# Designs tried in a protein design chat: VH-VL binders against Cytochrome c oxidase assembly factor 8 (COA8). Part 119

Target 1, 167 residues: Cytochrome c oxidase assembly factor 8 (COA8), of Homo sapiens (Human) (q96il0)
Amino acid sequence: APERGAERRDTAPSGVSRFCPPRKSCHDWIGPPDKYSNLRPVHFYIPENESPLEQKLRKLRQETQEWNQQFWANQNLTFSKEKEEFIHSRLKTKGLGLRTESGQKATLNAEEMADFYKEFLSKNFQKHMYYNRDWYKRNFAITFFMGKVALERIWNKLKQKQKKRSN

## First folded at step 6 (VH-VL)

Design t14 (framework fv_ebrasodebart)
Fold by ESMFold2-Fast, scan of step 6:
Structure t14 (fold): chain C 167 residues (1-167), chain A 123 residues (1-123), chain B 108 residues (1-108)
Amino acid sequence: as target 1 above (167 residues)
Amino acid sequence: QIQLVQSGAEVKKPGASVKVSCKASGYTFTSYGISWVRQAPGQGLEWMGWISASSGNTNYAQKLQGRVTMTTDTSTSTAYMELRSLRSDDTAVYYCAREGYDFWKGYSEFDYWGQGTLVTVSS
Amino acid sequence: QAVLTQPPSVSVSPGQTASITCSGDKLGDKYAYWYQQKPGQSPVLVMYQDSKRPSGIPERFSASNSGNTATLTISGTQAMDEADYYCQAWDSSYDYVVFGGGTKLTVL
């Protein structure tokens, strides 16, 4: 079925798309890719009897998503701006205008762009290494809390079963 | 404190255009949207459209598509609503309202309203 | 586009409970909002997201939303509660806003 405008608005650079997850969903809902980060946001289901531990897990997952969204929104914005500057600089060096006679944007060939990609990757290597480190730390913490929540749910079910048996 | 202050009353002839302003203060203008809602004398509330102060994205009511334009000026924290080709049934009090934002839910309420601007269209 | 139907008027005695309904197809699957408007004044948000109350709104205001009907309830109704009340919901994935026709509450 055609999309009916689930995304209401975008915020200016490094922002996130506003989207409309299904109301009263019993599960987490995954939205369309954010305009700036190109990552899909997740709306986390909040159970009526959310425990403090479940709330901590949900907050950690939400904070991790926000951190991830901001990182890639900023990275993609930086990439796009530096790419345009590189193209502009190289075309000026060749004595060419920014637009062709037909009014289209002038571009560089793949071999010329390879220099930019190598420089960008090298320049951002350390940033990506720190991102991966923090990503693993966050995923470890999430996995740990997921385990704690699972054990809590098992314990609560056992406690309720014991109450029925003692009667 | 948070306030939305609108421009003064206008009297227009049919076929004219009107541009109402809404100056925001007391909050970060670009963090919220602005909706425009009108109310004809003795009638109910009618939503006209919405604008994001950060992106400039707009969404207009179907009935007004092609006649209404919403804009913002972030340097003065002011939202504008221009309605063209005025008719007598456009006579109404025009309100701007701040739309709070909740990313995870994708919706928000109208938590603060301007004082309203009476626009009278008569020959 | 969704249509929200409210009774045009509701009368209640001082100290009694007033109930104002808002009906729309599958309205319970959407969030409902309520606004109070006194003569010559701007609307004021009194309930949001079905049943949540903004700071400054008295505890006597409550609301619910299920099936096709949202209800605003005012317990111990006071003369100061006389106003027009409007329900509101988001339509088409929240791209459009729909208001009910309004209910005039009279405290007799």
Scores: ipSAE 0.000, ipTM 0.472, lowest interface PAE 16.2, mean pLDDT 79

Design t15 (framework fv_ebrasodebart)
Fold by ESMFold2-Fast, scan of step 6:
Structure t15 (fold): chain C 167 residues (1-167), chain A 123 residues (1-123), chain B 108 residues (1-108)
Amino acid sequence: as target 1 above (167 residues)
Amino acid sequence: QIQLVQSGAEVKKPGASVKVSCKASGYTFTSYGISWVRQAPGQGLEWMGWISADSGNTNYAQKLQGRVTMTTDTSTSTAYMELRSLRSDDTAVYYCAREGYDFWSGYKEFDYWGQGTLVTVSS
Amino acid sequence: QAVLTQPPSVSVSPGQTASITCSGDKLGDKYAYWYQQKPGQSPVLVMYQDSKRPSGIPERFSASNSGNTATLTISGTQAMDEADYYCQAWDSDYDYVVFGGGTKLTVL
């Protein structure tokens, strides 16, 4: 039967897009890209008999997604702000206005923008290194718990099969 | 300032229908869902259903399926709840509540509530 | 389906710690929420996602959720905390909202 309900996207007052999957979904859902981070969110399905271990894994994955979304939303916002400030500062140094005589937003040439990109990458190198470190730490933890959950599910299946055969 | 303002009290005969409104202000209406919750005199809270102000998708409590309809008017930032075939046990204060979607957990909390609308069903 | 059970009433003296429980099968495996309702007023969210406190809610409010029981704890209870408290959880697959029966907190 066709799925009931639709994936919806809500925008919070903070400007962060929110994804709401169908309420009768029994599977994880991947939403549209977030307005700020440009990353697709994943909504995790919560089964009725979720074990404490499964809950820990799910919460870890959710927290990692939140951390990842927040990092990239902040990084993209910082990039946009600093880019505009750089352009404004350079135009001010040249004695030029923020708008052209035609009313369009004034821009810098490619050579001047190359200076900005080099500076931005350089000063954000430490953030990138810390992001990668934390990303690997989180992925290691998630992988470890995924292994534990897989073993738990295998043993639960074996137990159920044995119970049915013994009854 | 976030507010949900509901329509005034109503007195209805058994078998009639009632339509309660909930006007939202102070936030982007289409960014949040609206849940409806009722409370009979001296009793607890009972969830009736939910509507997305963006998609118009609804989800109703099984007990009320077939009797309730939820709609929104995005041009006036207003949500509506219509309950048909009223019975005496439908006498209650009806609340609308903003359903803030928690993106990270996939769950929603009722972070802002309307003032409530008393609907009395009597002969 | 899921039923959330709360004691009908809890009484404490001013300054004492109030503890309100909410019991449900495997409730600790789901998120629990708490609402405060004063006479003639709309409910107010006081705790969300087991243990998180909304902005504007005093630090004396805390909560936990494990096993079959979620607990709302109010430390140094004040007269202004006198109200009905409702726990809430999401049913399987987020299809339905379930509320507890409510607990009347009396501060004597």
Scores: ipSAE 0.000, ipTM 0.473, lowest interface PAE 15.7, mean pLDDT 80

Design t16 (framework fv_ebrasodebart)
Fold by ESMFold2-Fast, scan of step 6:
Structure t16 (fold): chain C 167 residues (1-167), chain A 123 residues (1-123), chain B 108 residues (1-108)
Amino acid sequence: as target 1 above (167 residues)
Amino acid sequence: QIQLVQSGAEVKKPGASVKVSCKASGYTFTSYGISWVRQAPGQGLEWMGWISATSGNTNYAQKLQGRVTMTTDTSTSTAYMELRSLRSDDTAVYYCAREGPDFWHGYSEFDYWGQGTLVTVSS
Amino acid sequence: QAVLTQPPSVSVSPGQTASITCSGDKLGDKYAYWYQQKPGQSPVLVMYQDSKRPSGIPERFSASNSGNTATLTISGTQAMDEADYYCQAWDSSYDYVVFGGGTKLTVL
């Protein structure tokens, strides 16, 4: 049977793409890069009979992912907006139009753009330092709970060995 | 105890806008998402969109894109849904619902619901 | 957009097993959810991720999902189970929530 042509799809302008793992995944699933953050989201597998500690760990990992996605989505948006504003400001100062004769957006040379990159990195230095601090704090918390979950699983296995031996 | 409390009933004329609030309590508001679902009199449930209370990211039903805006106020643990350019077929009970722990991945459940807000659009 | 089809009504005698179906193309490849709604009340989650039961929902509620059909089963049906039941799934292609049309369960 002849295949249907590909349907054109428009993404919602104010939306964030949510992904769904194919076929009821029993494993962690890595999705495509998010439109705004350009990071790949992870779907965390929820085991049957999830303990309170396992749930705490999963929620912490999920919250950390959302925080990370939001940070980079905002950073990329801010970068793009400020880059356009910088280019427009410099072209106006030079008495140049915002578009080339071919209708493309006018751009600055690499030397001129270096000024923007230096300024952007400099003024966002504190923000990136706070990001790194929070990133390490979150990862230490995740590691701590991973350790607790590992110990709980070991102890449960030891209990099962005792029950198996007694029966 | 976990609870979502919505604002009171509204009566609007065609072309007007309505803004419904949903105040959350009993859980960490910023750890969950809020979905909005409406139900016309005698009809079924229709999903309108979702907002993350963590990031403020939104995703709206395609048919409502351009007419709906969802926001949150973390300081008051409140979600808002504004629907513009109201038509008579927008008459419905509007619900907010907490999207369960995996809301980011598109197959989380709606585990707690607000009491509903009746919006009547007269012609 | 994907469509989920439910029978408009199902009738059962008290103590008997009620079965409510929800049909959709390749629904078994997706997670199905079930909500109970009594007149004048908000929906209540009764089953999630095909067959999982939330805390507070009686063990007489069970569900399955395979192929094109998800099924909510209520064993030993009681008068208090009389309500509208809605199935729900995610449309992964559009990141959209789809609800079935609803089934009115009558206990006679």
Scores: ipSAE 0.000, ipTM 0.506, lowest interface PAE 12.5, mean pLDDT 80

Design t18 (framework fv_ebrasodebart)
Fold by ESMFold2-Fast, scan of step 6:
Structure t18 (fold): chain C 167 residues (1-167), chain A 123 residues (1-123), chain B 108 residues (1-108)
Amino acid sequence: as target 1 above (167 residues)
Amino acid sequence: QIQLVQSGAEVKKPGASVKVSCKASGYTFTSYGISWVRQAPGQGLEWMGWISAYSGNTNYAQKLQGRVTMTTDTSTSTAYMELRSLRSDDTAVYYCAREGYDFWRGYSEFDYWGQGTLVTVSS
Amino acid sequence: QAVLTQPPSVSVSPGQTASITCSGDKLGDKYAYWYQQKPGQSPVLVMYQDSKRPSGIPERFSASNSGNTATLTISGTQAMDEADYYCQAWDESHDYVVFGGGTKLTVL
């Protein structure tokens, strides 16, 4: 269905991939908020002499960013779509038009919308709980690798100092 | 047109290894994950694991952890699944499938499937 | 840990509505997906995220998911709909994806 294709394209990783930093960047660069996730993407600088461990950390951070961006893009799009469908369904059931006399979109009252919010939150409780769990797991993994990279850098500095003194 | 084309049928002896390939076309390979799902003769679908074509990160079904390895070759848009220490109960049709949403994000939609690869483990 | 239970078979007459159920503990709190598999063929996604239909899938396919039960509904069932249908959901622990045992739909 066009709606499925559009939803997937809008929430696809390629949305984040369109972000392009200045060509000659020697540092990480933070872009504008993504249209769908409303999160700012980070473009990570790749050092020319990147160690395998530094590469693993960078790829883990990039993958985590993409995962996070897509989760929120999908969640926001799903919320908006389901809200619109719910409103249209309820207005149709009541025999009401989709537009007001002023030409604005017709909306449901607060009590009717409460039914939607309750259902949406209940249905998404597991998804948000798993998101939080995965977010913690990913951040602990990132912290662990950051620690390993820090130790590698300290060790390399010590090796260089030792070699310097041995000369 | 989106397609996943798998390697041909294999016959293996118990204890051997098999490596099935899945060549993707018609989309940006690195933007989606690839899951592997198998189906024993007359049985239902069993998920084996997932790999990100972007990061190379994998997640395997617990019962297959240690026996399965999933890899990708981005230059050829091909995913691979290697299963080691084959047993007769590994006889199945093995499918690769594209994940519309990343498994790690809490969604596991398999929108396009390969044609399947029959792996027979006997004698 | 999650187990999805489907009836082994469902029979329906051409033109009538077929309903295939998928039951699991608090399944309505998760997204449900549906796949159609014809003999000798790969599975085909027919419904995703509980009630959404992929491009190319006829409008007569619909689905719902609430409480402990997800339901795939095929209105005006045709001979070409004869197939095995599998429901699928995400595992509570991220250990694995779970599939239902499958339902063979027979038309006529």
Scores: ipSAE 0.000, ipTM 0.458, lowest interface PAE 16.1, mean pLDDT 78

Design t19 (framework fv_ebrasodebart)
Fold by ESMFold2-Fast, scan of step 6:
Structure t19 (fold): chain C 167 residues (1-167), chain A 123 residues (1-123), chain B 108 residues (1-108)
Amino acid sequence: as target 1 above (167 residues)
Amino acid sequence: QIQLVQSGAEVKKPGASVKVSCKASGYTFTSYGISWVRQAPGQGLEWMGWISAYEGNTNYAQKLQGRVTMTTDTSTSTAYMELRSLRSDDTAVYYCAREGYDFWSGYREFDYWGQGTLVTVSS
Amino acid sequence: QAVLTQPPSVSVSPGQTASITCSGDKLGDKYAYWYQQKPGQSPVLVMYQDSKRPSGIPERFSASNSGNTATLTISGTQAMDEADYYCQAWDSSEDYVVFGGGTKLTVL
């Protein structure tokens, strides 16, 4: 019988989990959504005979993933922090506690929460615009290198066919 | 795997400044905040302030406003805390701690701590 | 308001239940957190958001927070639980963190 907690790993109290793909994978692996960014991490497979061009593409994809994870983890943290601060501030202004009689978190009505969402979106408009710009730039670069890798693979297949015919 | 490693002990004269470092490893540095907490000999924990490793935004304890500066270097995954105009009552162990956040329930929990840096202020 | 008060010392016999209190004005309206610190070591988070337990903390640790008082309860107390315990809360009015004065738990 397996031991209780034999596969239990340390997890951050904040709820961050580590993605662990299967051993000896021969493909890219997609993990569960990260708790903060809500994005699925990708573990990139590294072939034994990876070309320099394939390595550049892989590194670009890895760097883009890390950038994207960092942006959304921070944005979600900021949103949740400011939302909680807004709720606490409004409840304090009303002379109400943070918890209901049942011990649950006190909530604001939809009309009051609409004020928060409007302010948050306005405050972060420029930040989101710059994110979108950089996201498109990165995706363009990835697409460009994907095209180069595809052409390299076609060329290698053509060289292979030529060698077979000459023999 | 997750570690915060702080710089070594320092001895300073009154009026000097001290800068303590906190090197993070085992996680994406820019996805979390770093708080600084100090503890005078035989006394309790005192929060000094917080910094975002992504945006560089800071929030300092009122008592230390104007004397403390927190910074980060993302290229080395290192946070810094500089305290100026040192007094004997600044003698303490200084801790850095990672500020975690549960998306659904709140924030201000300190899930991983550095080993501490003893700063002694004496003449 | 900005002050959390803890008893300086609590003593308990092995196997008995230890209770450590943390008092502050309307503390039950805030989230409370608890840290354990052994001599020469860094603090360790043992309870967060009033009653939640981090992975790796034994089930004999529990906590509550109501009215003006948060309580950390250790059932079946062991010698290894001997440490200083600190409560912590977040103050939304000034956006800062406050710690209690600490309680030394002695197991004899």
Scores: ipSAE 0.000, ipTM 0.453, lowest interface PAE 20.3, mean pLDDT 79

Design t2 (from t1 with heavy chain S101T R105K S108H; framework fv_ebrasodebart)
Fold by ESMFold2-Fast, scan of step 6:
Structure t2 (fold): chain C 167 residues (1-167), chain A 123 residues (1-123), chain B 108 residues (1-108)
Amino acid sequence: as target 1 above (167 residues)
Amino acid sequence: QIQLVQSGAEVKKPGASVKVSCKASGYTFTSYGISWVRQAPGQGLEWMGWISAYSGDTNYAQKLQGRVTMTTDTSTSTAYMELRSLRSDDTAVYYCAREGTDFWKGYHEFDYWGQGTLVTVSS
Amino acid sequence: QAVLTQPPSVSVSPGQTASITCSGDKLGDKYAYWYQQKPGQSPVLVMYQDSKRPSGIPERFSASNSGNTATLTISGTQAMDEADYYCQAWDDSTDYVVFGGGTKLTVL
């Protein structure tokens, strides 16, 4: 039987491979916002003479982007589903139908929706805290490798300059 | 195929220590946390603590603070729980369970459980 | 430290609806989770994030969480549903996971 009921199938993140960079791109390319995460994916340019350190940095940035896309796609899906469930529950409690007399979807006032937002934030506080911790750890690692790449490039330029002086 | 396989049953004397292992397979070990939950004979579930396989950060139940240590070995995808100064009331089945830092499944749900390890503390 | 209270036992006839409650202060502000445990077996996640069902769990399982009470509902209860059921939540004040005392469901 297909895995249609698997939990991962409730979330459909977008990847960098789902868009195409402009012709003859020599720089990173930014795509349109992903349907689920609402974040713009980045296609990372791969230099012809990419060093192992540059490759490590690029892979870390790609992995961080994919992780970030998955987190927000899941959060947006969860928010939307719980919002609808909350609205339906409150309308049921009031003895109201899902549609107004004008045929529009019935909605709750700002005060009632504030209850939902407070509850949602409270329920997701730990998840958001761990997201922030991982986000900072990932960005620290990226910054660290960016520094290493910068030093490597400076060293290579100095090495090239020394060779030119000896030739 | 996601599995958590635990070490075998242990019989210990009061005052001894026990270290239970939990070997994970079928998923990226560092993407999830591992919680430890115990169950005394005929009793309910008791949460002992949690460890992140990514960061190594731990959080232990207050009752066990100072007696429990949780660790991971990323090279073998194995989590460990060591309980020291064993008492007869520590007799229980000890479970490891995968706790999501995978945001697709949410956090705090124990979606896969080990088979359990019976630890008997008797004189 | 939060406490989750469950009735120790619930009995139902085959085909009837079983309702298992889990009560805690402001539990509706937290996500509730439900586990099924049969004798000699490990617990199995049957409901997560208040009302969501894992793959492989029958549609007759449903749940809600509001105010101080989370409820697991099993419609058309079958003999195979006989087990101990545990609710679970995360206590944000202590950063601890807390389990209810468990409910033994008997299908007569």
Scores: ipSAE 0.000, ipTM 0.490, lowest interface PAE 15.3, mean pLDDT 80

Design t20 (framework fv_ebrasodebart)
Fold by ESMFold2-Fast, scan of step 6:
Structure t20 (fold): chain C 167 residues (1-167), chain A 123 residues (1-123), chain B 108 residues (1-108)
Amino acid sequence: as target 1 above (167 residues)
Amino acid sequence: QIQLVQSGAEVKKPGASVKVSCKASGYTFTSYGISWVRQAPGQGLEWMGWISAYSGNTNYAQKLQGRVTMTTDTSTSTAYMELRSLRSDDTAVYYCAREGESFWKGYSEFDYWGQGTLVTVSS
Amino acid sequence: QAVLTQPPSVSVSPGQTASITCSGDKLGDRYAYWYQQKPGQSPVLVMYQDSKRPSGIPERFSASNSGNTATLTISGTQAMDEADYYCQAWDSSYDYVVFGGGTKLTVL
């Protein structure tokens, strides 16, 4: 743990925890929520006879997952850092210590924290709008490729039925 | 056009430290993990540890815990492996290897390897 | 943590089938990988996730993994296939990698 903490200091935050299903599986797996992004990663099963189209869909879904995980991991880390800085700044301004008499961390009331949340959301509005735009673009592309894969599978089934009839 | 290019050969005295670099190109560096594998002269492959360029998480082989540190520099797409308190039996060719697109699933293949860096530890 | 055991050497004549085994406790419950290494060169991935072949690897390479044993099979073995072959697996977590001791394949 201390070793990992020290090393994380030297590396730009991009945050995603690694996960692995207990055994190899013929189905997709859903992992536990990532510590930084708080999103559950999906392990995509790769069939032996994956078509080029199925591969494109899978890679697009994997790339979208990586992008989404990294965005939220970075956003959550930024939020936590700025929240801590805001609390420390406000306590200093009031002439209050960072700890209570009992040794616990000093906190701000809900009204003061509401100011931070409003400021954070306003500051990040453009970033969140671009995220939403890209999120919809990615999901639109995924949906279209899912449709193409579905049509390919229907075609293959029709082709199989025709071949069975001719044989 | 994916390639991993490692730093040049090193000669070190026992007790010294060595830091080997591995510069990646041709892919999105932060989307893949990097493993380090060494091979003593005439011996087999020995896994040393893994680092995610994505999260910065590391896992080291039990035998090397406390002597090895792996880091990445995202701005230069470079991975580093530092081995401390060198002994004569650390003489080996050190390889970096990319964990394939499935590194995220925790069972990736090592699909591309660096050319290797010979580290010689002698008095 | 698991140890992977390979025979130290296997010999075949050109055109014959070479079989290289890799044994480990419950290896079939994990994915197996195979690497080829020629003298003075870096390892090259030849098979991944038990039986999948990377682009550029000849179709004469195939592999299987079941029970406690993974097998790399090279049909119609050629002189250029002469190399050291290493199997690899992940432990039961996503944290650790294990390599087999390696098998020297001699052609003729």
Scores: ipSAE 0.000, ipTM 0.488, lowest interface PAE 14.7, mean pLDDT 81

Design t21 (framework fv_ebrasodebart)
Fold by ESMFold2-Fast, scan of step 6:
Structure t21 (fold): chain C 167 residues (1-167), chain A 123 residues (1-123), chain B 108 residues (1-108)
Amino acid sequence: as target 1 above (167 residues)
Amino acid sequence: QIQLVQSGAEVKKPGASVKVSCKASGYTFTSYGISWVRQAPGQGLEWMGWISASSGYTNYAQKLQGRVTMTTDTSTSTAYMELRSLRSDDTAVYYCAREGYDFWSGYNEFDYWGQGTLVTVSS
Amino acid sequence: QAVLTQPPSVSVSPGQTASITCSGDKLGDKYAYWYQQKPGQSPVLVMYQDSKRPSGIPERFSASNSGNTATLTISGTQAMDEADYYCQAWDSSYDYVVFGGGTKLTVL
């Protein structure tokens, strides 16, 4: 709504929204983007005769989703919190209040904010590097187990076709 | 035997904080989530939030966002719930409950519950 | 905040069938859960995912969930079944867990 401006939160929540998929679904269900992580959650369908390999793959995908949601929700919270603390600290050093005479939130100019962005990126460089490493490892593992599940399904289909031929 | 054992009753003044513990035994602690549910005297059940014991990931009820914190200590298989800025209407029995299966798997029942911790907020 | 409505009380004679309802908008499109709570005790899960019964819960407990109403049914009700019963669902519209107001089952 153009008439209603967006309001900035001083502190972002660290939690992720839950969702409930249609219960008569035989497929995975994808939800709306989470408010805190901005990632879409997936509810995975569990077949009645799920094999141990299929279960392993599903649990790995679920675990990876939780890990990914947690990382980005916490990163967004940390960014928002530290940005606000930086702004408040700089305004206090200048002897300025947190609000302007017009009642708006006091802000820093682009040059002042550049110091914060450089500090934040430097401080979080190792964290982001390890996130990318773990993201690749998890996707490799998921791809590997997807391959194993595909081979199992091919094997089971071959056994079923052979039984049909012998009968 | 699967069991959740909570800390003892507490009496707090308005504005104080309370931290309730929930010690799990009889299962692999990191394989399940822990939800916190409270019940005011003579009232129904109210969900407060959930924590994953494996990741530490949390989901809090919207009305408690900003004054509740949930944590776990894997080395002692213990979950904690801290509620700050206590008011008289926070007087309730606080329960921890194991989420039987991961929410994302389509199994998300509260299959085992702690005995409850009465928190009384009075001046 | 989603609302799940339960009757405040239900009375049944021993051996008769008790029926406890839980109503909410499009509840049948969500999974429903049921908990039993006796005075001074913690809740106990009695039914999960609409109609599934946990190990250790008697076969006389059954449940259904369709349209706007979930129903917990106790056949051949016994004095030991006297308790408060709560329904529960996960609600994506409100991003959290919702409980019904509870139903006191009296067996006389």
Scores: ipSAE 0.000, ipTM 0.474, lowest interface PAE 16.5, mean pLDDT 79

